# VH-VL binders against o60147: the designs that were tried, part 69

Target 1, 175 residues: o60147
Amino acid sequence: MLEKNKYLYIFRHIQTNQVLLSQGNVLKKTALFQLPYPLQKPVAPNGMRPAKLRKDHWVPLLKVEFPNESMFQSVFMQLLNYRKYRSVQPLTSDLLKLPIPVRRRKIMRQEVPNTIADLADILNKEKFPENSVRLQLSDKSDSEYADWPPSVQIDSEEIKLSRGFREKTTVDEAR

## First folded at step 19 (VH-VL)

Design om9
Fold by OpenDDE, fold request of step 21:
Structure om9 (fold): chain C 175 residues (1-175), chain A 121 residues (1-121), chain B 109 residues (1-109)
Amino acid sequence: as target 1 above (175 residues)
Amino acid sequence: EVQLVESGGGVVQPGRSLRLSCAASGFTFSAYGMHWVRQAPGKGLEWVAVISWDGSSKYYADSVKGRFTISRDNSKNTLYLQMDSLRAEDTAVYYCAKDEGHKTGWYFDYWGQGTLVTVSS
Amino acid sequence: SSELTQDPAVSVALGQTVRITCQGDSLRSSSASWYQQKPGQAPVLVIYGSNNRPSGIPDRFSGSSSGNTASLTITGAQAEDEADYYCNSWDSSGNHLVVFGGGTKLTVL
């Protein structure tokens, strides 16, 4: 069980491309706190925090294995703060020309590459030991969004999760 | 010319509530995050809270979490700070400050003149 | 983390150069901004992004950064530069997000 605490999973929303961070491969309800507050009664597709977590709306984007939980916690917190910082950034003139819902959608579309870039930036600054961090991606091309430090080893194998976000085993592969 | 004008300050007893306002002009208010920063008499600057351009994101200093609420009305170009359960240590000049982003950091390019809040029994 | 430290007071002779330094872990990941505050007045931004001057700020003000430190330098101090100076940064590792230094009182002699 202690081993599960060193794994970062990042999920993307299948419709909005919003991003949720998770300790372990199972999304918790508390992950919804990462999403912006609802202004009225909007749902996740509108870019706001839903009342309930629909796990089936989220797919794994990447998996990161850290050497220990402490390193995980540090990176996890920083990722959240990077997102907070980004959420307060001034709107560009181009965005201001658009209706508010369109602005939000455009911003949300950038969450995946921004999060990947954030992760790389954080890891570059942390300067963990060489090849101490294992990165698996659902799409290997996503690794191109950032320059990774020597501490990161990108696995040749893509993330393999079954329904319910369970890791696939040899038994699962035979089914 | 960018202007920020705070109002709503005054003298209140501990446990009471007060609502501050900040009227903004001279820039596109709805494009920027806004901050509250306070300064106790004879002390340094302390960040209080920030709100995103549309109010969908709000963050607070630990010292005010659960007691203060930041909000905004973009149609009125106004920033608000609802202060509940006020304490003596909340006594300060409260500034509204305009957010501005740089490569890797926040800075406040414009400040109001502040409004004094005194919490005293 | 999340603490920025700076000397509480420094002095400089008229026309001379003074450097005010800020130190903290947040500065490793974030750029510093500096604010000037005169008695009874609101803070004024004098440097942002470590070494950028806003419009209207004299060119005698400059900024620098190294490691976990940031510095504000006044080259050729003037009498009107006497004020309190605060450093500020974004904190990526803590829960405070925004952090100010304790302030430095600059006296011009």
Scores: ipSAE 0.834, ipTM 0.911, lowest interface PAE 0.5, mean pLDDT 91
Fold by ESMFold2, look of step 20:
Structure om9 (fold): chain C 175 residues (1-175), chain A 121 residues (1-121), chain B 109 residues (1-109)
Amino acid sequence: as target 1 above (175 residues)
Amino acid sequence: EVQLVESGGGVVQPGRSLRLSCAASGFTFSAYGMHWVRQAPGKGLEWVAVISWDGSSKYYADSVKGRFTISRDNSKNTLYLQMDSLRAEDTAVYYCAKDEGHKTGWYFDYWGQGTLVTVSS
Amino acid sequence: SSELTQDPAVSVALGQTVRITCQGDSLRSSSASWYQQKPGQAPVLVIYGSNNRPSGIPDRFSGSSSGNTASLTITGAQAEDEADYYCNSWDSSGNHLVVFGGGTKLTVL
């Protein structure tokens, strides 16, 4: 059952700034399927789906705590679908003017702001109770990519661990 | 000015394969995501597949997943649909469609005239 | 599950106003587009972004949306407006990226 997993974990690639969504606080190899399909003989392949997950290349971007499994599943599925939708959109005129390697890097650099904007868009359209969703960021300035609904409480503390996620209260859970 | 021309349709038996082509002209083909949409005789429109501008992202309707493969050759301005393990329910007119792009929805501004695929004995 | 529901048929008297509706949960997050299809022809886009008319489409065509419902309105219907009309959306909550309604046959009397 996924009834205990009420956290959404989002990772950023340290070099490309691509984004991976995760149900767990550690990336699984299957998360790599969110990355673009490997191209035969690509002219400048970077950011394509690698054969192996390098966990040291992926750092926390943000995490979201939901009050129950159904809210988590709804938002997680929607975020994946927003990413698919964006991946097939036409190039803008400014992107079309760029050489393909530069173009791909520029597209990848938009994944962080786009994912944050998409998360906020989903949460604004959902009618979740006020302060029911807690958001924690590695860089609080990233919250400026979007306008957040009353349902979202942005944690004043940034995520401190650069290699992964850890529950803040594991020492205190017995109390 | 914009033209999309499908070809490769025909009559085939179940279990056989066909490859559809869509020749594009009058626009910068390599800038756009491209779709296949089908319509069974007397029925409505059914989305089949989409491919990103460079071919790195591809998505399929559940009814065709694992049997159909969308692809493109940007040097030839051509979209393809490889259809394997064809079934009677795949009988339809197949259209290629161009997505002009919109922030929150689809915007299929140009369609081809379609190519008929008939799967029967 | 990711369905857009349209009435299968609607009639309008020549010169009168008709509204064709499209309902589905996907419309809460997606704008609608509308396609006109005449017999033996490919679909033609008449409305995108729920309420925008492409160049070359008569100004009697308009669109609107509210909640999970999108509408196509034809004011002053003409004989040439007789066609099938399909709504379309993306589905942020489903497993199909592109969804079409079942279509509405518009008859102009």
Scores: ipSAE 0.833, ipTM 0.919, lowest interface PAE 0.5, mean pLDDT 88
Fold by OpenDDE, look of step 20:
Structure om9 (fold): chain C 175 residues (1-175), chain A 121 residues (1-121), chain B 109 residues (1-109)
Amino acid sequence: as target 1 above (175 residues)
Amino acid sequence: EVQLVESGGGVVQPGRSLRLSCAASGFTFSAYGMHWVRQAPGKGLEWVAVISWDGSSKYYADSVKGRFTISRDNSKNTLYLQMDSLRAEDTAVYYCAKDEGHKTGWYFDYWGQGTLVTVSS
Amino acid sequence: SSELTQDPAVSVALGQTVRITCQGDSLRSSSASWYQQKPGQAPVLVIYGSNNRPSGIPDRFSGSSSGNTASLTITGAQAEDEADYYCNSWDSSGNHLVVFGGGTKLTVL
């Protein structure tokens, strides 16, 4: 269990690109509370917090391995705070002139790069030991959304995706 | 070599139950989600259900929700589909399909040969 | 739930190029996969991730995507390519996460 506690997984919704943070590779129902939008029916395609967590609607965006759980918790909480802060920021004039549905979609699409940038910013401020944090992305190009501090070692290999519940193991790939 | 072998199909009356099995080999079964997909005679493919790698999550098409139960035994490398309250419209070849992920989405890289379920009075 | 639409049937002359197109809103947000199904056989994956070929699939098969469309192209159609082709994508609407097109019957002339 301790091993799981040092892993940050960020998931994105397959359609809305909404982002959820997870301790470990399994999303919990409580993760839905990270979404700023009110519960609406039907579900996520409308830019809403879904009533139920459909884990299979989410794919791993990136995986971060920390040296210990304490570092994980620090970064995790800061990420949540960044998200909250962003959610209360005034909308830009460019966004305001768009119809609400379009605006929402655009904002949601920005969650991925924003979250990645947030992570990088937090890690830059934390100044963890060099190469002490391992970052793996499902798409290496996503790393370009931010400048990473020396504490971050970016894996050359991308996350091997399974259902939105976990990544495939290296053993699986070898077969 | 990846192999998926369905079994358990047959002829059954409406309202009855049937249990399908899919025996998997050639890959780490416990690492992958598994699906059931069916095809009515002369019709197209219809997704039925998915189960996560550890069986903790299950999702169903609306057409079978409440009637079908997907499950798995990773120790036996076997996928199951319990079909209850069968209807005539459930008549189809049932395929088990292996889930696979790509950075841009998911797909089914391997399919079984299917097992025919016929629901008829 | 989202739907994928395909032409029910298309024809191609031997050695010629044919494109099978799939259209649907889900394709805007998810990549397409394509499956070949010959009579009495199970579907076989021929393209995934819009334009990736599994091992064993001839290079004459290729995929593309644009907007709400995805296409499977067979460049230099062979007789053995005569089959039904299904596109597939993923949708979060309702409980139908997996969406299949209606299928296209390809006849090689």
Scores: ipSAE 0.379, ipTM 0.794, lowest interface PAE 2.1, mean pLDDT 88
Fold by OpenDDE, fold request of step 21:
Structure om9 (fold): chain C 175 residues (1-175), chain A 121 residues (1-121), chain B 109 residues (1-109)
Amino acid sequence: as target 1 above (175 residues)
Amino acid sequence: EVQLVESGGGVVQPGRSLRLSCAASGFTFSAYGMHWVRQAPGKGLEWVAVISWDGSSKYYADSVKGRFTISRDNSKNTLYLQMDSLRAEDTAVYYCAKDEGHKTGWYFDYWGQGTLVTVSS
Amino acid sequence: SSELTQDPAVSVALGQTVRITCQGDSLRSSSASWYQQKPGQAPVLVIYGSNNRPSGIPDRFSGSSSGNTASLTITGAQAEDEADYYCNSWDSSGNHLVVFGGGTKLTVL
C-alpha cells in the first residue's frame, strides 16, 4: 500500500489532451476537480469538468516513482500549483483573435508539454539525490519537452497500456 | 488609461453577506485574470482570490475559502466578490487588482482605490 | 504555505541609498514584485520581475534577487519615497498562490 503512494501518474485525455494528476495508477473521481469549472455545454468536449469520470477516456502519459511519499506529495502539490498559475495567465493576442471554443482547445493542447516541463522544472529545483527518481513515459519522445536533472532516471521502456487505457500489469498479461 | 473602481463596501454585522464590485476600463478585461487583495486597518496586504479570464478557474486563500466567491461578467467588464458568513477579521479595505505575468510570477500592475468593509457587532 | 519576511521599519537620510530585503522560499521559484503604499492610498507597483520598472516609476528604484531573497533599492531617497513597501511573489508550494511580505515602513530623515 505504501509502495503505491510514492507513484505519480499523469493521465492524458484522449480527445482534449487535458491532464490529470494521480497518486497511484488508479484515477479517482476527485481528480476531476483539477479541471476547469463548466461554463458552457457540452461540458466534456469543451474541456470543462464533466459530471462523471470516464476512466476509459484517460490514458497514462507518464509514471514517476519517488523514493518516498513525502517527495511525491511535494512534487504533486507543486504541479497542481503550476497548473493553477498557468490557468490565469494573460491571453496572447493570437488567442484573442479566435473564438472561445477554439481558444480553449489550443490552450488544452499545450497542457501535456507544459505539464512535462513543469515536472522537470520542479525536479530541477528540488535537487533530489542522483537517480533517485524514476520516470517512465508512454512516449519516450515526450522527454524532449524538458531538460531533466541528474535525480531523474528515464526508463528505456515505455509504459505499456492494456484495454481501458490503464497500465498493463502482470495480471493483465496472464489473461 | 487603465481604471479599476471598487464599490459595495460598508458596515455589516458578523454572519451577514456583502457583495463587492470592481468596474474595469482601459484594457481588454476578458484577456486577464483578476484578483482581490485586502488590507486590514493598520496591517499588511493579504491576497484573497483570483479568477481566470473566462471565470473557469477560481482560487482562494484559506482564510476565505468556502465563504467568499469570486466571479466576473466580461460583458460588463466587472469583477465581483461575494462575501458570505462575514467575520470581524474580514474587516479590511478590499482592492481589485489586475493580473499580469512575467516569466514565473504574478504581479499586479494596476490597483483600484479600494472599498472599505467593516464587520462589527 | 511559505511566507515572505521583511523588516517592519527602516530609515534613510535624504539623498542616501536604502535597501529593503524580502526573504522566503517562494522567491526561489518565482520573481519578486514590489509595491509602494502611501497613507490612505492604494498600492502602486514599483518593481516587477525582480528588476523591471513600470512607466512613471523613477529610475532611483531598482530591484535585485539572489537565492531566496529579493531586494528593493532606492538610490538617492527623496522625501516623497516615505511609504510602506511590500514584496510579493507566487508560491508554488502552498495553498496561498500569492504571498505578500509583511511590509516595511520607510522613513526619510
Scores: ipSAE 0.740, ipTM 0.890, lowest interface PAE 0.7, mean pLDDT 90

Design om9
Fold by OpenDDE, fold request of step 21:
Structure om9 (fold): chain C 175 residues (1-175), chain A 121 residues (1-121), chain B 109 residues (1-109)
Amino acid sequence: as target 1 above (175 residues)
Amino acid sequence: EVQLVESGGGVVQPGRSLRLSCAASGFTFSAYGMHWVRQAPGKGLEWVAVISWDGSSKYYADSVKGRFTISRDNSKNTLYLQMDSLRAEDTAVYYCAKDEGHKTGWYFDYWGQGTLVTVSS
Amino acid sequence: SSELTQDPAVSVALGQTVRITCQGDSLRSSSASWYQQKPGQAPVLVIYGSNNRPSGIPDRFSGSSSGNTASLTITGAQAEDEADYYCNSWDSSGNHLVVFGGGTKLTVL
């Protein structure tokens, strides 16, 4: 069993492309607090924060292995703050011409690339030792959303996780 | 011309509640995040809270978390700060400030004149 | 949580140049903004994004940054520049998303 304390998992919602950060490969209910509070109906999946965590609606985006928990925690916190920062940014004139639900959808569509870019930016600034951080993506093409520092070693193998939690096993593949 | 006008300040006893308002004009209010910043008498500036353009995201300084609630009514171009469980250390001039996003950070391009909140026994 | 530090007071002779410096870890990841505050008045933005001036701010005000520091420079200080100056930045690492320096009181002699 993997040491959850030094592993960052990022999940995306299959419909809304919202992003959840997780310590370890199992999504917790508390992860939903990362999402904006729903102001209008419907609340989810067309809204912001669903009332309940449906793990089957979330697929793994990437896995990051850090040398230790301290480094994990630092990056995790920064990722959350980057998200907060983006959430308060002014709307562009183009967005203002659109109905509020459409604005929100457009913003949500950018969460995946923005999160990946945020991660890269954070890691570039942290200046961790060379090849000390291991990055594994569900789709290798997603690595193109950012320039990664020398501290990051991108795994050639894609992650194979079940929706919302554990890694797939040989038993799962046989089903 | 951008204008921000705070109101609702006054003298209250510890443990009591107070609600501040900020009336905005001269810009598209619903396009911007809004902040509350306070300044204790003779002291520096302290960030209090921020609310996103649609109110879906709210963040607070640790000093007020759980006690203060930021909200907004875009139809009225008004920002609010509900202050509960007030403490003496909450005594300050409270400013509403307009958010302006830069690629590398937040800044406040416009400020209100402020409203004084005094918490005393 | 990160903090920004700046000298509590500085002085400058009329027509001379003064630099006010702000230091903190948040400045490594975000740009500084600077605010001027005169007695009994609200703060006024004078520099944002390290070295951008809002409309109406004299060109004698400029900003710079290096490492974990940011500086506000007034080249040719005027009497009306006497005020408190606060630096500010976004903090990516702390619970306080926005951080202010302690303020610097500038006296023009």
Scores: ipSAE 0.838, ipTM 0.912, lowest interface PAE 0.5, mean pLDDT 91
Fold by ESMFold2, fold request of step 21:
Structure om9 (fold): chain C 175 residues (1-175), chain A 121 residues (1-121), chain B 109 residues (1-109)
Amino acid sequence: as target 1 above (175 residues)
Amino acid sequence: EVQLVESGGGVVQPGRSLRLSCAASGFTFSAYGMHWVRQAPGKGLEWVAVISWDGSSKYYADSVKGRFTISRDNSKNTLYLQMDSLRAEDTAVYYCAKDEGHKTGWYFDYWGQGTLVTVSS
Amino acid sequence: SSELTQDPAVSVALGQTVRITCQGDSLRSSSASWYQQKPGQAPVLVIYGSNNRPSGIPDRFSGSSSGNTASLTITGAQAEDEADYYCNSWDSSGNHLVVFGGGTKLTVL
């Protein structure tokens, strides 16, 4: 791609609600390395790191436009590190009471609100100019997982899904 | 009473392997992330590795990545560190540490007594 | 930069107040924890979350943070406080998930 990367694309899995971060509007296979290790085999069915990327199982969660690529790279790396930090935290008492398969499913489901909260926390600590970061959500109610700084402008329009896969460029945009 | 007891340290030649163990008691081991931290003689603390409560997430310091493997057996309340391709600079006291958890920073509330690993020829 | 910088040594007269500092960019996003280590012993947590004392730590220990600096303060230093002190943080911006400072040797005169 010829233009500089200043867009963060976040996807969620349609069944597990796991989250993947991407530099592009199409996921690369290497994004799967963001998912936890399998406990019995290198890859696992449903809710673990699959052997292959099924692009039809990952839908847009949100998109962020940053002022420049440097700020994008900083926030992208911080989001990955926030996830690592959280992944090694102790279980809460509510989670401890659950059988392990149910517990893992509940932890996965928390990744959507947790990632959104992480993003807001990072942006609140960064001193970006007012309205310099544009946030677009697939479900605008998801913005309620966090308090956003003045630097963030939440787009009034939700992301349109392209038939449950990835957003396609229309003919007008290409020509 | 929370206890962490490391074992498996000793004198070993460069290029060889050693496995450390950390026996845990007095808390629900399977609920916690666990860390290895080392200290070379006369030097400061250096973080080595961490493992999540179920072992699905593991992270390492750059100095040991690719050579060390952290693991755990929750049925035995035991944390492990497999150290391969040992080097002289790996000589240290190795501690296991429990992270009680905190929203914005580390909270290593209990540490073992440490086990000494000496790598020399 | 993911390092935490501490002065290598600090002295305090018995009964006086001393401040041990820790500086690093990671502290802008991470709270600090502080560990006391006496010779031949394992580290002992004395402050977490930048300013919280665990149960059993004397009231003379306190912590604070501002910007990229965290501080451990001992008011009314006792002979038993002579030890090495390490600050610790997470680093959200780099590869150093867990970062320790180089340590400060506190001598109580």
Scores: ipSAE 0.828, ipTM 0.924, lowest interface PAE 0.5, mean pLDDT 87
Fold by ESMFold2, fold request of step 21:
Structure om9 (fold): chain C 175 residues (1-175), chain A 121 residues (1-121), chain B 109 residues (1-109)
Amino acid sequence: as target 1 above (175 residues)
Amino acid sequence: EVQLVESGGGVVQPGRSLRLSCAASGFTFSAYGMHWVRQAPGKGLEWVAVISWDGSSKYYADSVKGRFTISRDNSKNTLYLQMDSLRAEDTAVYYCAKDEGHKTGWYFDYWGQGTLVTVSS
Amino acid sequence: SSELTQDPAVSVALGQTVRITCQGDSLRSSSASWYQQKPGQAPVLVIYGSNNRPSGIPDRFSGSSSGNTASLTITGAQAEDEADYYCNSWDSSGNHLVVFGGGTKLTVL
């Protein structure tokens, strides 16, 4: 069979609570392009500026196992597009009243619940077979940010890794 | 009341550059994402670009990516479009538009009058 | 393939009801907005959130959405309704955040 299970890996920044999406269990430096520019003046032809990736600042938030690559690719791209859509929405009156540094901090703190809600929204709309998608969280209470469709099986075991996503070679986590 | 006024259009040769401005008034400009939308003569509306409230996120249509740069100056309530390496197919009326916000779609409640860009040799 | 499809032209007799449709996969995850454009003028928003009418838009304009299809309905069409009409959505699965339909020219006879 050529169809392989695909994992979506989602990381959280330990200080800012910003979120990064990854197709692998190790973050690549290019993952930082998912985040807004830190400056108003771009330095690259496409308006991107490479940034240093501090891998020790990014910890597991959740992992999703899909039955096949096509499903993974669809959900991964949709999550990136949901993030873009949110990034250009107008400020609420509550946010507008805040000084800009406080406002940006509050917006960053929304990334975890927003990403979890967006993932659930996508999975609810996709109408996948019951229990075909496995979800594992670092903190199971984070599942409370959304209502999950029957297609999602939430793993009872939390991700226990101190940094990054690392497969256990002494524990059969997947069959 | 809310007003958006584009300027900077004109006739330019292919390969040259032009910078459009959109002056905003009557609302809190720094609270909104802003868009450029263009319309070639006799054709439909084509989205060009969007910029977030503080300018930290910018997205472009494939047809202009790498050639156009959207920017804003919130202290001057002004939106910009820098257009480099202009081509004949960029000939259009360029509108700026304000998104009032809607949870699952777009709500462009105010548009400028447009400014014409003609690329010809 | 993120596109919104509209009929290029539709005609309606004065005082009759007309429906302009917009179809595309993006409408499954996005509400539609509709813009009226008269010659030489900027677009004007007439419907947002698929079925909401902004203040100042006549109540003969209404909107609906089902599946991957959105509709703009004008009941009792008037001469001043003759214009181009564009639907619009966001696209969660494509490269473009903002998608417009190709437009429908409404002729009122």
Scores: ipSAE 0.832, ipTM 0.924, lowest interface PAE 0.5, mean pLDDT 87
Fold by ESMFold2, fold request of step 21:
Parts: C-alpha cells; structure tokens; sequence
Structure om9 (fold): chain C 175 residues (1-175), chain A 121 residues (1-121), chain B 109 residues (1-109)
C-alpha cells in the first residue's frame, strides 16, 4: 500500500531568511520558482531566483503532518497563494522610507513570521479535527508568531537536523 | 488627486499585438501593486493581471497566460500591458486599477476611464 | 462552483431598502469589496473590507458578511443608484488571486 504525501516541509534561507515550501523532505531545484524572478540580467539582486539550488543554504524551519494528502494539497496551495497576495500589497510608510536594498532585506526577513502566521490563519479557518495536525518546529519560540487552533498539536521535540529534514549519513567503504 | 489614464486601445486583427499604457499621477506609484481588469461589451468585470511595486512578481488570469505581459516603469509612473496573439474574445474595455491594500481582501480605490480594444477581421 | 455568485438583477422602489448578495467559498477567508458601475463609466468602489465605506460614498451604502455570503445594502435607494454592482474577493484556494462576481443590475422603480 503506497502512502500518499501528507507532509509539508518548510525551509528557511540561512542568510536572507526567505522561505521555501516543499512537498518532500529534500528541497528540489523547482522550489526556486517560488523566489522572485531576477529584475536585472546578468546580475540579480540579493534574494532573487539563483541559477542553482545550494542545499547547504536552506535549513529546516518547520514540518507539518496532515491527516491526508487532500488536506496537505489544499493547505500547500493556500500558502503559495497567501505569499502571492502579500507580494502585490502596497508598501507601508515604514518601508517606503528605506533605501531599496535595505527595504528588500526587511521584506525578506518578514517571510518567516508571515508564513507561520499564514499557516495558522489557514488552519484556524479550516475545519480540521482536534489534534489532527502535527506541527514540529526547529525553534519552538517561532510558534509565538501565531495563535494555533485546537486542530494543531505542537510536537514537544524540536527538529534537531542542521540541514534538510533527513538524518545525516556517513559513507562507508563497500567490501 | 489620484489619476489613472489608459491609452493604446484600438482596432486590430486577430493574431496581432497591441501595447496598452496607464499613466499614473497624484500618488507614489512605486509603492503600489497595479492591476489590469477588462470588460467585454455587455459583460462583467474580469481580472487580467497584477504586478508588484518593483515588478519582481507578476500574476495572470489563465485566459491570458503566455500571451499577455504586464510591466511597469516606475521612473515614468507608467503601467503597461503587452498583448500578443490577440483573439476575438480579448475584445474589451481595459481598465488599470490601484490597490490601496487591505489585509484580507482587495481594495481597488481608483480606476482609469478605460481604453477599448477591438479584435476583429 | 468556485466563483462568486450574484443574482443577475434586482429591483427596488424609490426610497426603499435593497440588499444585493454575493456568495462563494472564498468569502470565508476573504473580505469583500463592492463596485458600482453606471453605463459607459468606470467602476467606483463603494465598500471595502466587507463593511467599510470609502470617503465620499453616501451613508445609505453599507456592507456586511456572514459565512460564505457578503451583502451590499442600500437604505433609501435613490434614482442615481441604478447601476451594476460587482462583488470582489481574494481566492486563497483557487488559481486566480482576484475574482469578481457576475454582477447585479439594480433597477430603481
């Protein structure tokens, strides 16, 4: 019996704090399409879509286990749409006062709290059974960005991995 | 006073191209996401496209993806819509609209007068 | 359907109250905005955030929302209120960020 995917994996960039959403526990190159398209060629501003995925630059932020694949797909789609919606909102007066490079950096640093808040907003509005959604964070204090519904059970154990969502492996010589 | 003025509409044959412009004044154009919305004769409003404040994010209705390109020039306070491979069903009045912003929904507080695009042979 | 549904036409007697409704699942998570359009004119925003009236819009226009339904109410309808009315929302679950209802033609009798 093959189990359909019911896990959401969220990564954070170690320097820019940008967020990538993933269906798999290993980030694929196609996830880079979630980043803004470069405005200038051949030089792209910091935080724009790079030509190559550097997996060592992306660390676990959180993992969510849903009751089934249908619920995962719904929440995944909504999170992507929330990010699109935010991307076209007007600048606040606070952001307008900043030089463009500083402004972009500040906008990127909002992605972690915004994504966590959006996830909670989606889960509060959906009618999931109590304790049916398991949330695990790399830093449990990040749960403080939102108020979570009764459907969410926050795992007491933090994600202990330094890169990706898999245990590090060692390569031994084959005999 | 906020003002949006569309231009570039006209009569064009199917398969041809047309470029619409929207000249903005009376507000800080570079701070806002901007939209194109169209209305076929006798029909309702249909969203076409949106572009972020700096142009780094662009999104389209399925009916125009791959054929239309939204763009902006913040130094000229101008929004553009490049319309390629035009079809008869693209015949409409095209409006540009300013999104004032709201946390939970759209807030299109100012619209232009519209420019008519007619695609016929 | 995954769209915003409006009745195509409603009528109101001069000075009476009318309610125009807009229904869709997107309204559970999105506030509604409402646009008035008179023949040959651009749309004009009359309600945003489901229940806020922009400056310059008469007090007789009000908005509300409940569940998957948003409503525009005109109390004491005037002849100049005869127009098409469109609701609008964000759709977090769909392929389009912006969705308009089909429009409601209001006739003032």
Amino acid sequence: as target 1 above (175 residues)
Amino acid sequence: EVQLVESGGGVVQPGRSLRLSCAASGFTFSAYGMHWVRQAPGKGLEWVAVISWDGSSKYYADSVKGRFTISRDNSKNTLYLQMDSLRAEDTAVYYCAKDEGHKTGWYFDYWGQGTLVTVSS
Amino acid sequence: SSELTQDPAVSVALGQTVRITCQGDSLRSSSASWYQQKPGQAPVLVIYGSNNRPSGIPDRFSGSSSGNTASLTITGAQAEDEADYYCNSWDSSGNHLVVFGGGTKLTVL
Scores: ipSAE 0.833, ipTM 0.924, lowest interface PAE 0.5, mean pLDDT 88

